# VHH binders against tRNA(Met) cytidine acetyltransferase TmcA (tmcA): the designs that were tried, part 4

Target 1, 213 residues: tRNA(Met) cytidine acetyltransferase TmcA (tmcA), of Nitrosococcus halophilus (d5c1k8r405to617)
Amino acid sequence: VAVERLDRDALVRDEATLSELFGLLVLAHYQTRPYDLRHLLDGPNLSVYVMRYRGHVVATALLAAEGGFVEETARGIWEGRTRPHGHLLPESLAAHLGLAQAPRLHCARIMRIAVHPAVQGQGLGTHLVDTIIRETGGEGLDYLGSSFGATVELLRFWERLDFLPVRLSVKRGATSGAHSAIVLHPLSSSGQALVKRARERFLVHLPHQLADP
Key: E = the ipSAE of ESMFold2; O = the ipSAE of OpenDDE; V2 = 0.75 times the mean of E and O plus 0.25 times the DockQ between their complexes.

## First folded at step 1 (VHH)

Design g07 (framework vhh_8ghr_2; at its last look DockQ between E and O 0.06; V2 from the best seeds 0.00; counts 0 for: pae E 15.8 > 2, unsure alone 64.7 < 65, placed apart)
Fold by ESMFold2, look of step 2:
Structure g07 (fold): chain B 213 residues (1-213), chain A 125 residues (1-125)
Amino acid sequence: as target 1 above (213 residues)
Amino acid sequence: EVQLVESGGGLVQPGGSLRLSCAASGFTFSESYAIGWVRRAPGKGEELVARIYGSGGSTSYADSVKGRFTISADISKNTAYLQMNSLRVEDTAVYYCARETPGYFDSDSYGMDVWGQGTLVTVSS
């Protein structure tokens, strides 16, 4: 079963594939909104990866390109003067972890990842992410990341792929112990340095986060 | 039932003005971290054009609209407004009102947890 990156022009005209993609996202409990439809069709920074089995989409990942800001903008983000929409990873790292250089690096955020329930447990999600790591590293990106509601299964999945937690926060309305997480995976030497610093800052702040109400 | 309902969109000539409204029901703006206006033009990505923090806090604007657009909120009417002046053809888009709440972060919604259905603004000569 191979991973393919879809051609955006062809995908716009491929109603059957679009239907299967949205079906997978619904099965993975993603919200459905009019904006999601527009985003899929019109997002210039969106990359779509799929795995097909006998003509049907059985797994997918949606990536958003983020970062790559010039120095002036990066400093504004770090200082809290600028909050660019759609740049979750650069903003979180700069504004919340104090990593001023993060917005200058190029990254991709895995926004959504889904494997059809009928074929789960066969390593398809791991194969999909491994392919993404190889291809984005070859394209010169500095790191990958994801943001999600922390569950044991999601944390285990990302940790098997050497994605490292760098931030935990408490969602509004969460039950005791529920957290939102950000994980990173380095792709370049600059990315390795960034992830190392992000981990160092996370581990310094972690005891205080756990002690706060 | 939690809802945001936009109104005030329409056709306007370049240099003209429009005022968009965003009426909230099922929650109060004081419960929000921020209320924002997001626009998407055909073939373009999403752009957050204006944000007002809390129930009357500071505001921020995209560089593309700074000096032309003004966001405000009337807490007593539970309504946010976007005053759009000196409109350009490039401002043509569907405009969405959206709520950001403290601690909510969903990668699919870019931090916004409640969205309106959008109102179309067309700027054409």
Scores: ipSAE 0.000, ipTM 0.117, lowest interface PAE 15.8, mean pLDDT 76
Fold by OpenDDE, look of step 2:
Structure g07 (fold): chain B 213 residues (1-213), chain A 125 residues (1-125)
Amino acid sequence: as target 1 above (213 residues)
Amino acid sequence: EVQLVESGGGLVQPGGSLRLSCAASGFTFSESYAIGWVRRAPGKGEELVARIYGSGGSTSYADSVKGRFTISADISKNTAYLQMNSLRVEDTAVYYCARETPGYFDSDSYGMDVWGQGTLVTVSS
């Protein structure tokens, strides 16, 4: 079982693989339609990783490239004047943690990850993310991240992979009672500095968030 | 292409009303998605002010806007709305609509995978 990065254009024309990806996402409780998956693939910033067993996709990860904005745009994001399409991590870091320079760094957000139930518990998810860390680091990205509904299981999963929580949505009269988390993994020196600062600010604000849920 | 486009922002006096629209393209409203309105004011953090699931069967609001704001969706137009009544100065912000795709790695605020460009709402006397 090896990790493979799929060519997006080829994937769009591969109905069999798309169907298997969709199936995995459904099994992982992603409420995504096949049509929506195709549209996601149309985005210029999407990367797809898969693991195959006996010719069939048994694990997948979807990544979105984010950040890399020029100074003016970054400032606009920080000030709340600019909302780039499909850039969640830079937005969150700038908005919630006050990291004005975060949008300038390049990152990838792991949007989806799914492992077929028949092969779960064998470390495929870990192997998949490890490969992604290595490859994205080699590509010059500054950090990786993910945003997800916070569960103990998921937090532990990311923790084992040395991702650090930097955001926890504590609902202070928010629209829902659900909590979400953002985790980051540095890839470059700039990313290291960013993640460090993010973590520091997170820890400073966390007591206040917990005190006023 | 999947896209959200906001409209309806503007200047209004305190106590006034505005109605924001969020037109979706490239996907259709369904139980697979939630549409949310998120606002951001300079110097303040973002706030998810309202969310609607599916065809409108479930809505939720931030405490700060409960009783004043109403989120709705017209499936036939593939458009979501935010009716804002009794507006206050503190409601001044850029308002974004966004799509949330529930799932294994979804989140309330920043798990939203599609965002609009935003529309400015200014409440001033």
Scores: ipSAE 0.006, ipTM 0.204, lowest interface PAE 10.4, mean pLDDT 85
Fold by ESMFold2-Fast, scan of step 1:
Structure g07 (fold): chain B 213 residues (1-213), chain A 125 residues (1-125)
Amino acid sequence: as target 1 above (213 residues)
Amino acid sequence: EVQLVESGGGLVQPGGSLRLSCAASGFTFSESYAIGWVRRAPGKGEELVARIYGSGGSTSYADSVKGRFTISADISKNTAYLQMNSLRVEDTAVYYCARETPGYFDSDSYGMDVWGQGTLVTVSS
């Protein structure tokens, strides 16, 4: 099954595809609201990838472009003076891992992955993300990442795709979550240097995070 | 309305047992969902201690509870259970029942899209 990146301008006018995409996300995650998805799709930084089988959308991934800040903004993020809405990966790397230049780089955060229940277990999610890695590398992004509540299954899923954990922390949010994880996959040489530094910081701090009193 | 409701928590002495229940409404365990038990102790992070997938009963456990805790499901009652044996003081926590959607990833929900209110388990001598 082929992976396709949707043209967002065409998608807004393609009610049949939009309806199928929306239905898949609701089917996979019943709390997804129509207004929430509309707001995501209206976002200028959103990319939508799908897999089709016999004309029906059976898998999707939603990516948010992040980073690419000028030096002044990057410094503010690093110093903890500003926290731009929708820039979770660069904020975490700069403010929490001390990587001052991380917000200058361009990345995408994988926000949603959904695979139709009828076709789960056939490696579609893996194939979808693998294709996204190849395509975003060709577009000149520096790295990809994701942030999620850490389970053994999710860490293993991302590890199989060569995403490296760079942060494991207790989620302070009131609504959901446990230990939160950030995983990164480098795309450019600058991304490789960034991920190497982030990984070094992670490995130094990991014993402290695992050895709670 | 989709919801999960926990019951069965309470005070127990070390070495004792408790059985927690998680009643689901608005969906069924025959759908492609997993139910997990997540605990949170004061001042500590959350830990996924057990998971079960539907009436088929595929299960997994955290190393900290293997051999002591058993997760099960009764599809006719649409209820998951956590049988907790050989309880230790460090098992003291609020225990949450949560639904995990296989094949769905949502970074904002951390893989769990429905949470119960929690039930307190206190293990003290």
Scores: ipSAE 0.014, ipTM 0.307, lowest interface PAE 7.6, mean pLDDT 78
ESMFold2 (binder alone), look of step 2: mean pLDDT 78; pTM 0.787

Design g08 (framework vhh_8ghr_2)
Fold by ESMFold2-Fast, scan of step 1:
Structure g08 (fold): chain B 213 residues (1-213), chain A 123 residues (1-123)
Amino acid sequence: as target 1 above (213 residues)
Amino acid sequence: EVQLVESGGGLVQPGGSLRLSCAASGFTFDSSYAIGWVRRAPGKGEELVARISYSGGSTSYADSVKGRFTISADISKNTAYLQMNSLRVEDTAVYYCARLYDSEGWSTDFDYWGQGTLVTVSS
């Protein structure tokens, strides 16, 4: 099953694909309104990836482009004085992990990933993410990341894809006792240096970040 | 410094209404973040009852409160609200305002919490 990056202009005019994408996202998470879908499509930094089987959308990933700030803005983010719209990963790395250079790098955050229930367990999610790694690396991004409620299963899923945990929040999640995690995958040499530094800080302080055994 | 400050909790009779407010400082309401209301009652785990995303105005609710609670936000005042109608004894809990990462495939994680406000539904 091939992974395809959708052309945003073509997608807006393809009601069949929009309907299937909408249905998959609703099935995976929540009742998404047509208003929400329209705003999703209007996002200038959004990339949509799909996998099709016999013409039907069976998996999708939504990516938000983030980072790439000039030094002055990056310093403001690091100091907690400014928070540009739609830049979760660089904000978290700079403001919460003390990585002042993180907002200067270009990244993408995997916002959504969904696989149709009928074809789960066949490695489609893994193949989708592997393809995104190759394509975004080729486009000159420095790193990829994702943020999620930390379970052993989700951490293992991302670690199998060479996404490394760099933050574990001890604050509560939506489910009882959940911790939040940020995982990163380096793409460029600058991204490798950033992820290595983030990982070193994470490992040194991990015993002090765990709440309850 | 990020702060979330709740207000509006208190004692209310079954069938009554109450409005909780969450005043945010140290960050701007924008599409980078969502606000959630999480409650914790004695003997129960934490429950995310309502969530609002600033992007597109998307809202979601726990099945236990659908049709009774409404979440909203006033971006100009940097304040989120939870309007609670048709309150039941089982809605008695400490209600927390929390900042969520806006975009989730897997995640419902919160990075900042308010101190909580007590809501008691009793006659």
Scores: ipSAE 0.000, ipTM 0.175, lowest interface PAE 12.9, mean pLDDT 77

Design g09 (framework vhh_8ghr_2)
Fold by ESMFold2-Fast, scan of step 1:
Structure g09 (fold): chain B 213 residues (1-213), chain A 124 residues (1-124)
Amino acid sequence: as target 1 above (213 residues)
Amino acid sequence: EVQLVESGGGLVQPGGSLRLSCAASGFTFSDSYYIGWVRRAPGKGEELVARISGSGGDTSYADSVKGRFTISADISKNTAYLQMNSLRVEDTAVYYCARVSEDYGLGYSPFDYWGQGTLVTVSS
């Protein structure tokens, strides 16, 4: 089944595809409302990938382009003087892991993944992510990443796709030991160097972030 | 291995009741997961009917079933249930049990595992 990156201008005029996309994303994010999703689709940095089976959208991924800042802005992020909205990966790497070069690099954050129930377990999610890795590498991105609620199973899922954990943090407002995770996959040689450094810093701080009883 | 197995589907008359069960294996129910019931009807489309946290503490329902359906979980048996009351012809669908990871950060909720589905037919 082929993976297709949709043209956003054409998508907003294609009510059938848009309706199927909304339905699939609501399944993955129960609290996602059409209003919320419309605002995501209005963003200029959003890319939409789909897989079709018998004419119907059966899998999708939403990617947000991040990073690519000039030196002055990157320094501000690293020093904690500025926090651009919608740039979670470079902000976290620069401000919290001390990687001053991270905001200079170009990345994409995988914001949403959804696979139709009837085709779950067929490897479509893996194929979708593998295709995105190949295409974004070809477009000159330095790395990919994702942020999610940390469970052993989700960390294993991402590690099987060669995404490496680089941060664990406590969800705001949580009274328990609930953690969110950031995982990265390098695409360019600069991305490989960045991910290596991020991983090394993660391992140094892991015993202080996740106390194992 | 993670597996979800549904049971309890069948044929019922309008106004009747059915209880669906979802037996989970390969993981333990916890607040890290939501268990959902998703239905698909020919000619209508997919709908997330109900969700429950793996610990059983939080529940939510689609507007179409509020007051008629109740989701619950038996942590000791690692089993989730969907009690369906006052059934209507429009509730006819294949019902799937699914595990959905909680989103603690910005934007990530992959479908992890699904059951095979169980058919519910509401007709006279």
Scores: ipSAE 0.000, ipTM 0.166, lowest interface PAE 11.6, mean pLDDT 77

Design g10 (framework vhh_8ghr_2)
Fold by ESMFold2-Fast, scan of step 1:
Parts: sequence; C-alpha cells; structure tokens
Structure g10 (fold): chain B 213 residues (1-213), chain A 124 residues (1-124)
Amino acid sequence: as target 1 above (213 residues)
Amino acid sequence: EVQLVESGGGLVQPGGSLRLSCAASGFTFSSEYAIGWVRRAPGKGEELVARIYPSGGETSYADSVKGRFTISADISKNTAYLQMNSLRVEDTAVYYCAAGWSYDETGLDYFDYWGQGTLVTVSS
C-alpha cells in the first residue's frame, strides 16, 4: 500500500481522515487524546504520513523538522546559552552529549508512529519508515530520531527499524523509576559521523546513567 | 540534577479555588523548557491540563479546564503555578508537575522530568 504525506491545512478540515488518525493513535499510544493530536497538528514544522488500505488509515507517523541552525546559534545551544523551542534532538545532542555541531545538521523527530493491530506483522511499519527515510534523505536531512519513555518493547521496536539508542536517562522525581530514551538513524555522511560519536558516548556512559537514581 | 516539587493540593468544596505550586531546580525558567500540569484520576488516563514556556510566556489549556484554570511562572523564584477556579467534582485527581524540552508537543511521553504529584479532592 502507498505511503502518503498529507497537507496539514487540508487535514484539519478533513474530519473523516482526522477521526481515523485520532483512533489509530489512541489504539497505539494510550496517552494520545483528541486534544493532544489537535495541538500537535498546530505545531510548526509538522509532517503527517499515512498508509491507507481500502480507504481506511492503517498506519501513520508524525514528524517534526528540527535543527538546521546557523553556526552562532548552534554554538549557543552547545554552550547552554540558547534553548530553541521544538528542537529536542539537536538540543539534547549538543547540550547533554557535548556534540557541538549537532544543531547545524537538519533532522526530523518522529513524534508518533502507529500501525493498526489488525495489520501488524505484515511489514507496514517497516515500509512506512523506509519511505520516510528515503524521502527525508532525498530532501537533504542528516538524521532521524525519536524520544520516548523507555520500555523494553519500545527499544526493540526502534532497533528493528534500524534506530540506535544514544541516550537513556532516569526521569528524576518519578517514583515509578521511569527512563527516557533517544534513538537516532543516520541519513547523510554527516549524520553517520554524528550518530557514531553519539553511540560511542552512550556506550561509555551507560553503566553510570543506569546507576544514577 | 533536575527536580520538581509540587505543593498546594488538598480538599476543597465544589465551586472553590486552589493554587498549586511547582518549584523547579536543576534548570532555569530563562531556558525554553516547557512546564506542564498533568492530572490522573482513578479509571482515567493522564491528561495534560495546562502548559507554559516560562521564557516565552506561551500557554495552552485542555478544553476541560479552559477559562477556569490559569498557568503562570515566576522566573525569579523558578516556580510555576496552576490557579484552579470554579472547581468541579470531575477535577479530583493527582496533579503532577512535568518539564521537558519539546515545544508545541502535548504528548505526555515528551516530558522528561516529573514531580511526585499532589492530590486534589473536590468534594462537599
């Protein structure tokens, strides 16, 4: 089945597609509410991808474009002087992993991804991600990533999609012992160099990060 | 070390008011970290009721609380507040202060730091 990138302005007025998108995200991501999705669609730099089968939305991904800063802004982010809105991946990589050039690179963060339970295991999620990789790479992006509350199931999901863990941290103040994770997939040669450095730093610090309460 | 400490919860009658406070340490409100109030009631999922970017002053509210709740931030005290007016029995929940880097993102899994929660009970 074909992967489609939707026009956000048209989507807001397409109640049938929007309702199916809401339903799918609620099924796959129990914390997603109609309020949450409506506000996500209002965010800057958002792209919506869907797959349809017999007219029904069966898979989706929501992407936020991030990074692409000029050198002075990137330096400010790396030095902790600047924290731009909506740029989670470059900010985390520069400020927390010390990767000074990360904010200069162009990336997209996969905020949500969902495949309908009735069609899981048929390669739709892989096809969706492969299409996004080809399209974002063709548009000149350097890497893709995602940030999420870490579970064994979600880490396995992203690793199967060829996304590599580069940060795992304890959410301080959470009595449940919740962890957050960042995974990255390189697209360009610059992205490959960045992900390699991030991965090396992750592996060196992993035992320390897990021991930190 | 990022820490969020909530206070101000308690028992209040319907139509009453409460003000919740969230004292933050380990980052400054002059940064562009989002601060949110998330509630959870028995038998319900988590709901983001209000969010603020203290450095920019941008706010958003869930439709269920819009017009009744006001989120604010005091940068000098590094503290965020949730002013709750015209309280209803349905507002009974544990209220969590949460902080994260994600701008314009309302998904709960994108708040990196969470407080331990404060109970608000609306009952006669």
Scores: ipSAE 0.000, ipTM 0.175, lowest interface PAE 11.6, mean pLDDT 77

Design g11 (framework vhh_8ghr_2)
Fold by ESMFold2-Fast, scan of step 1:
Structure g11 (fold): chain B 213 residues (1-213), chain A 125 residues (1-125)
Amino acid sequence: as target 1 above (213 residues)
Amino acid sequence: EVQLVESGGGLVQPGGSLRLSCAASGFTFSDSYAIGWVRRAPGKGEELVARISSSGGYTSYADSVKGRFTISADISKNTAYLQMNSLRVEDTAVYYCARHGESDYFTLGSEFDYWGQGTLVTVSS
């Protein structure tokens, strides 16, 4: 099954493909609604990937392009003076991990992925992510990332795809609210240097985070 | 051998309540990420209605059930519960208990590596 990157101008006028795409995303993410998805697709920084079988969309991934800021904006993010809307990975790396140059790099955040139930368990999700890694590396992106609710199982899943944890919020006992992790996959030499620094900072603080009462 | 067994389904009037149970065997909740409740009704796709973390500390709900349904877990009994209040005709579905797996993390069925047999909930007057 081939991975295809969709032309968004054609996609918003293709009712059949949009209907199948919305169906998959709503099924995979119960809080994603067709109204929200249509507005999401209007964004210039969104990339849509699909896999088709006999004309039907059976898998999809949504990526948001982030970063690429000029030095003044990057400094503002690092200092906590500005928080650009929709730039989760650069903001987290600069403001929370202290990596002043992170917002200057170009990245993409994998924000949604879905595989139709009838074809799950066949490695389509892994193939989709692997293809995205290859294609985005060729496009001049420095790194990929994702943000999710933290568990050992999900961290192992991401590590199998060569994504490395760089931020983790771990809380003890019964608490309401989200625990979160950020994982990164380097694509360029600059991305490799960034991820290495992020990992070093993460590992220095990890024992304190895990031992927090 | 991993098993998830649902119970507590049945017929109920609109506005009524039911409590579903999911008993796990062959693993402990601490060995999993989360336990979820997924429903499927005729003419509708699958919907993840609620999820609870293995520690019992984190919960999430679909907008359609938020404020009416409550998920909980008894770690010592290795059992998860779905308390369903203010039931509506549109809540009629087969309810499945599922364990969150580690592969294909973003996909509903791939996120869940083991499923129960399902329990029918009918809301009718």
Scores: ipSAE 0.007, ipTM 0.140, lowest interface PAE 8.9, mean pLDDT 76

Design g12 (framework vhh_8ghr_2)
Fold by ESMFold2-Fast, scan of step 1:
Structure g12 (fold): chain B 213 residues (1-213), chain A 124 residues (1-124)
Amino acid sequence: as target 1 above (213 residues)
Amino acid sequence: EVQLVESGGGLVQPGGSLRLSCAASGFTFYSSYAIGWVRRAPGKGEELVARISDSGGSTSYADSVKGRFTISADISKNTAYLQMNSLRVEDTAVYYCARDESLGTYYSPEMDYWGQGTLVTVSS
């Protein structure tokens, strides 16, 4: 089953693929009103990946490109003076983990991933992410990541894909067990150095974060 | 217990401005949730007019309001805002604040909690 990155201009003219993509994106929760697919396509620096089986879209991932800032902007993010829209991973790493050079690196955040229920458990999600890792590494990205409300199930999903937790934070005003997580996968040597520093800081603080009432 | 409480609706003349507020309790705007403003008017479907992530500040707008509406969030006050400028008669609707829990999940965008709505009437 091949992984394909969709051309946005062609996609808006391909009603069959749009319908199947939209169907996958709402498949996990049919009772909640989905927002307009065009808002996903109009998102900043969005890339759409799909897998097709016998002509049908059976898996998808949405990526947002982030980072790549010049030194002065990166310093502003690290110092808390600037918060550029659509750059969640570099902002969190610089402002909350103190990694001043993180916004200079190029990354992509995996915003959404979905696999059709009929083909779950067959390694398609793993193949999709493995292909994205290879392609984004080849395009000169330094790391990949995702940010999510931490559950054991989601942490297990990302760890199976070799994404390493680098941050757990408590949500204010939520239940005491509610945390948000950031996981990273390094691509370049610079990304490997960044992820290593992020992991070192995470592990130093982990006992406090897990023991926190 | 999660709650979203809207305020700021009312009657305004065409070309006027209103600012809607959405006060959140039972969760924080930190990291895991996006906030959307959805409107519903008689004879029209529901329309997501604006969305903001609670941590990244990523925003999106419907074409019908782009350039006129601005969504923002004050994380320290756990409050989202919709600044509505150059209002038109066709902006008349009930405006709902909704939490999008899809930010930080690996499936599609989901509006999981909704406020009660606030009525905006644009007429002379």
Scores: ipSAE 0.000, ipTM 0.139, lowest interface PAE 12.0, mean pLDDT 76

Design g13 (framework vhh_8ghr_2)
Fold by ESMFold2-Fast, scan of step 1:
Parts: sequence; C-alpha cells; structure tokens
Structure g13 (fold): chain B 213 residues (1-213), chain A 125 residues (1-125)
Amino acid sequence: as target 1 above (213 residues)
Amino acid sequence: EVQLVESGGGLVQPGGSLRLSCAASGFTFSDTYAIGWVRRAPGKGEELVARIYPSGGSTSYADSVKGRFTISADISKNTAYLQMNSLRVEDTAVYYCARGDSYTEFWGSDAFDIWGQGTLVTVSS
C-alpha cells in the first residue's frame, strides 16, 4: 500500500475524501467534528498524507510545518515576547526547555495519525511514519514532533516509532492532575543536536516534573 | 505565569440566564490557543461544553448545550465568555475555563493543559 501526499487545495474540494478522512479519525477515537476538521484544513502549512486500499482511505497523518524563524524572532520566542500562531513545538522547546535556538530550526508537527482498526497491526502506521520521516528529511527539515495528553499507551506508541519524550508537564487547575507530553524525532545533524540537548534537560528534570504522583 | 480566572457563577432558576467570564494572564488570545469551557457535575466526569479559537473566531458546542450556550472572546480584554440561556437543573456543575492546543489532539486525549479554579453554577427552583 503506497503513501500519498495530497494537494491541500484540491482536498478541501474533495468531499468524498474528506468524508473518509473524518470517518477514519472518528474510528480512531479522535473527537473531531466535521467543522473542526475543516478548520484544521484551513490552517497554513498543513500537509496531508494518506494510504488507500481499494480506493478507500485506511491510514492518514496530518502535519503542520513550524519553525524556521530569523534570529531576532527566535530570541523573542525564547524570551516570551513573541508567540507566533501555529508554532507549538519551537515555542515549547524555547520557553520550557530553554533551547534558544530551537525556533531557528525547521520542523513539522504530527497533529493527527490514524490507521483503520480493520488493518491495525499490519505495519501500515510504521510504513506511513517511515515515509514521512524520509520525505521531510529529504525536504531539509530538522526534526519531527508531536504534542499530546500523556498516557502510558500513547508514550509507548510514539517511542515504538522512534520518537523520544522531551517534555512532560502537569495539567494545572484540574482535580485529576493530567500530564501533557512532547516527543521528538531528529532528521538533520542540527536536529540530532537539538533533540540530544532536549533529552538531557528532560532527564535531569524528570523527577522534579513528576513530584505529585 | 499563565493563569485563567473564572467569574460569574451563582444560583439561578430553571429557564434563567447566566454569563461566565474567564480572564487570562501570561498569554494572549491572539496566539494559537483554543479556549474551552469544561464542566463537572457532582459524581460525573468532565464534559467539554464549548470551545472557541479566539484568533480565528470558530466555535463548537456539546449537543447537550447546542442552541442554549454561546461562547465568545474579547481579544483586546484577553477575556472569554460563556453566555448560558434556558438553563436546566442538569446544567448544575462547576464550570472551568481551560486553555488548549487547537490542532494537537490524539486518540482519546484532550488538548487542554491549563485550567482555572472553576466557578459553581447551581440551577435550582
């Protein structure tokens, strides 16, 4: 089964494919309504990847391109003066891990990933992510990442795909004390250096971040 | 320091109206955050009732409140609102204002990472 990168402008006019993407996200337990999906697709720098079987979408990943800022903007993000729209990974790395140069690098954030339940366990998700890694690395991106509400299952899912946790934070004001996580996968030499530094800072602070079990 | 502070809760009669406010500090609504109202009734789990993307203006609602509640945001005041009309006894809950990522959402997870302390709404005759 081949991985296809869709043309976003054509996709927003393709009701059949949009309907199948929505259905797949619902089956994968994403609580996304049709309006929310169109709002996602309206976002700049979005890339959509799909896998088809007999003409039907059976796997998908939605990516947002982030980062690539000039030095002054990157410093503003690190200092908390600037927060550009749609740049969650570089902002989090600069503001929370103190990585001043993170916003200078080019990355993509995987916002959604889903594989149809009927074909799960057959390596389609791995093949989809491997293709994205190869394609985005070939385009000159420095790293990939994802941000999500942390469960043991989701952390293991991403780690199995060779994405490394670099931040774990406690959700405040809620009775449950839920956690959020950021995972990264390096693509370039600069990305490898960034991810290594992020991991070192994460591991040093992990016991402190988990103070309230 | 990022904070959300709710106000406007109280006791109202069935069929009445109430407006909740959420004042944000330590970030701006012109950023990429989603702002949501989540409620928790005694003995029940959390329910997201309304969400807004202040920079884009798009809104969404739970079926239980559709047509009765309206979420809005004033970017200049960095404040979000929940206008609650035609209130029912079943709307009795602690209402939380929460900040989340409008685009980052995974299987079974929520995207809200910062929560206020909550404000109690009691609908009783």
Scores: ipSAE 0.000, ipTM 0.159, lowest interface PAE 11.5, mean pLDDT 78

Design g14 (framework vhh_8ghr_2)
Fold by ESMFold2-Fast, scan of step 1:
Structure g14 (fold): chain B 213 residues (1-213), chain A 125 residues (1-125)
Amino acid sequence: as target 1 above (213 residues)
Amino acid sequence: EVQLVESGGGLVQPGGSLRLSCAASGFTFESSYAIGWVRRAPGKGEELVARISGSGGYTSYADSVKGRFTISADISKNTAYLQMNSLRVEDTAVYYCAKEYPSLDDSGYYTFDYWGQGTLVTVSS
């Protein structure tokens, strides 16, 4: 039941744990490949959370830290002059929603959450997210977010975790016209103000966004 | 240390052709990293126009450029190319070569961890 944040340096040398963690992620999405995980762990500012039962990984979440830019860089992102590497949430909020101060704030993007099928429905996913909210809030982060291919089921999943939709858009390079979603959860008072403004802009424009295939 | 260096941009007439190159160092295309070409014009959002997977060479294109642009990679030179044919005024943009960060889910957004400096393509008479 306990949630553990893994030491990345130890994890990349622990093939047994990596294999188990990746196996769980593959169960969550059939298109995931082993080389995807290793390359993902090479990236900066990644955090790995796991839950173990009898030594086996039964739930996991991967987080990427983003944001925290100085004012000039934040202004450049908002004005479309600057494109920082690996900062999806602040870039989307500043460039597409016009939230000039979003890149100043510290956030983490939840890239994946997975719970083993044998233990689904027992509240493990909720406990994992609740622990992450507490830990990241304690670390001084302003908000959490996730970006995903929009379905009613996934939007409901995130809403039950108190993550609020703030953007729907057509996937770039997608022939199908599939929509992508961004959801946010505030942690600090600054994060609450940001999410409130993002939510207000989302609700004003939602009827127009839903008109697109 | 990862570095991407673009070349091949310039001024071209409508209906003309141009080939962009992206020389990569600090990683290899054999490692299953994907390379994308992303463009941005003043007043417009960014658009991923073409993508090629490192290991399998699988390609995808934005609807706006399908049939006109071709992405390819030369593994021996560790260089990716974007062949641009039948160019239109609306193709005018700064084109960036970007190394795609592997994503473990269908987020609907592309994550890139390294970008080149960009190369300007102007299509005008």
Scores: ipSAE 0.000, ipTM 0.145, lowest interface PAE 10.8, mean pLDDT 77

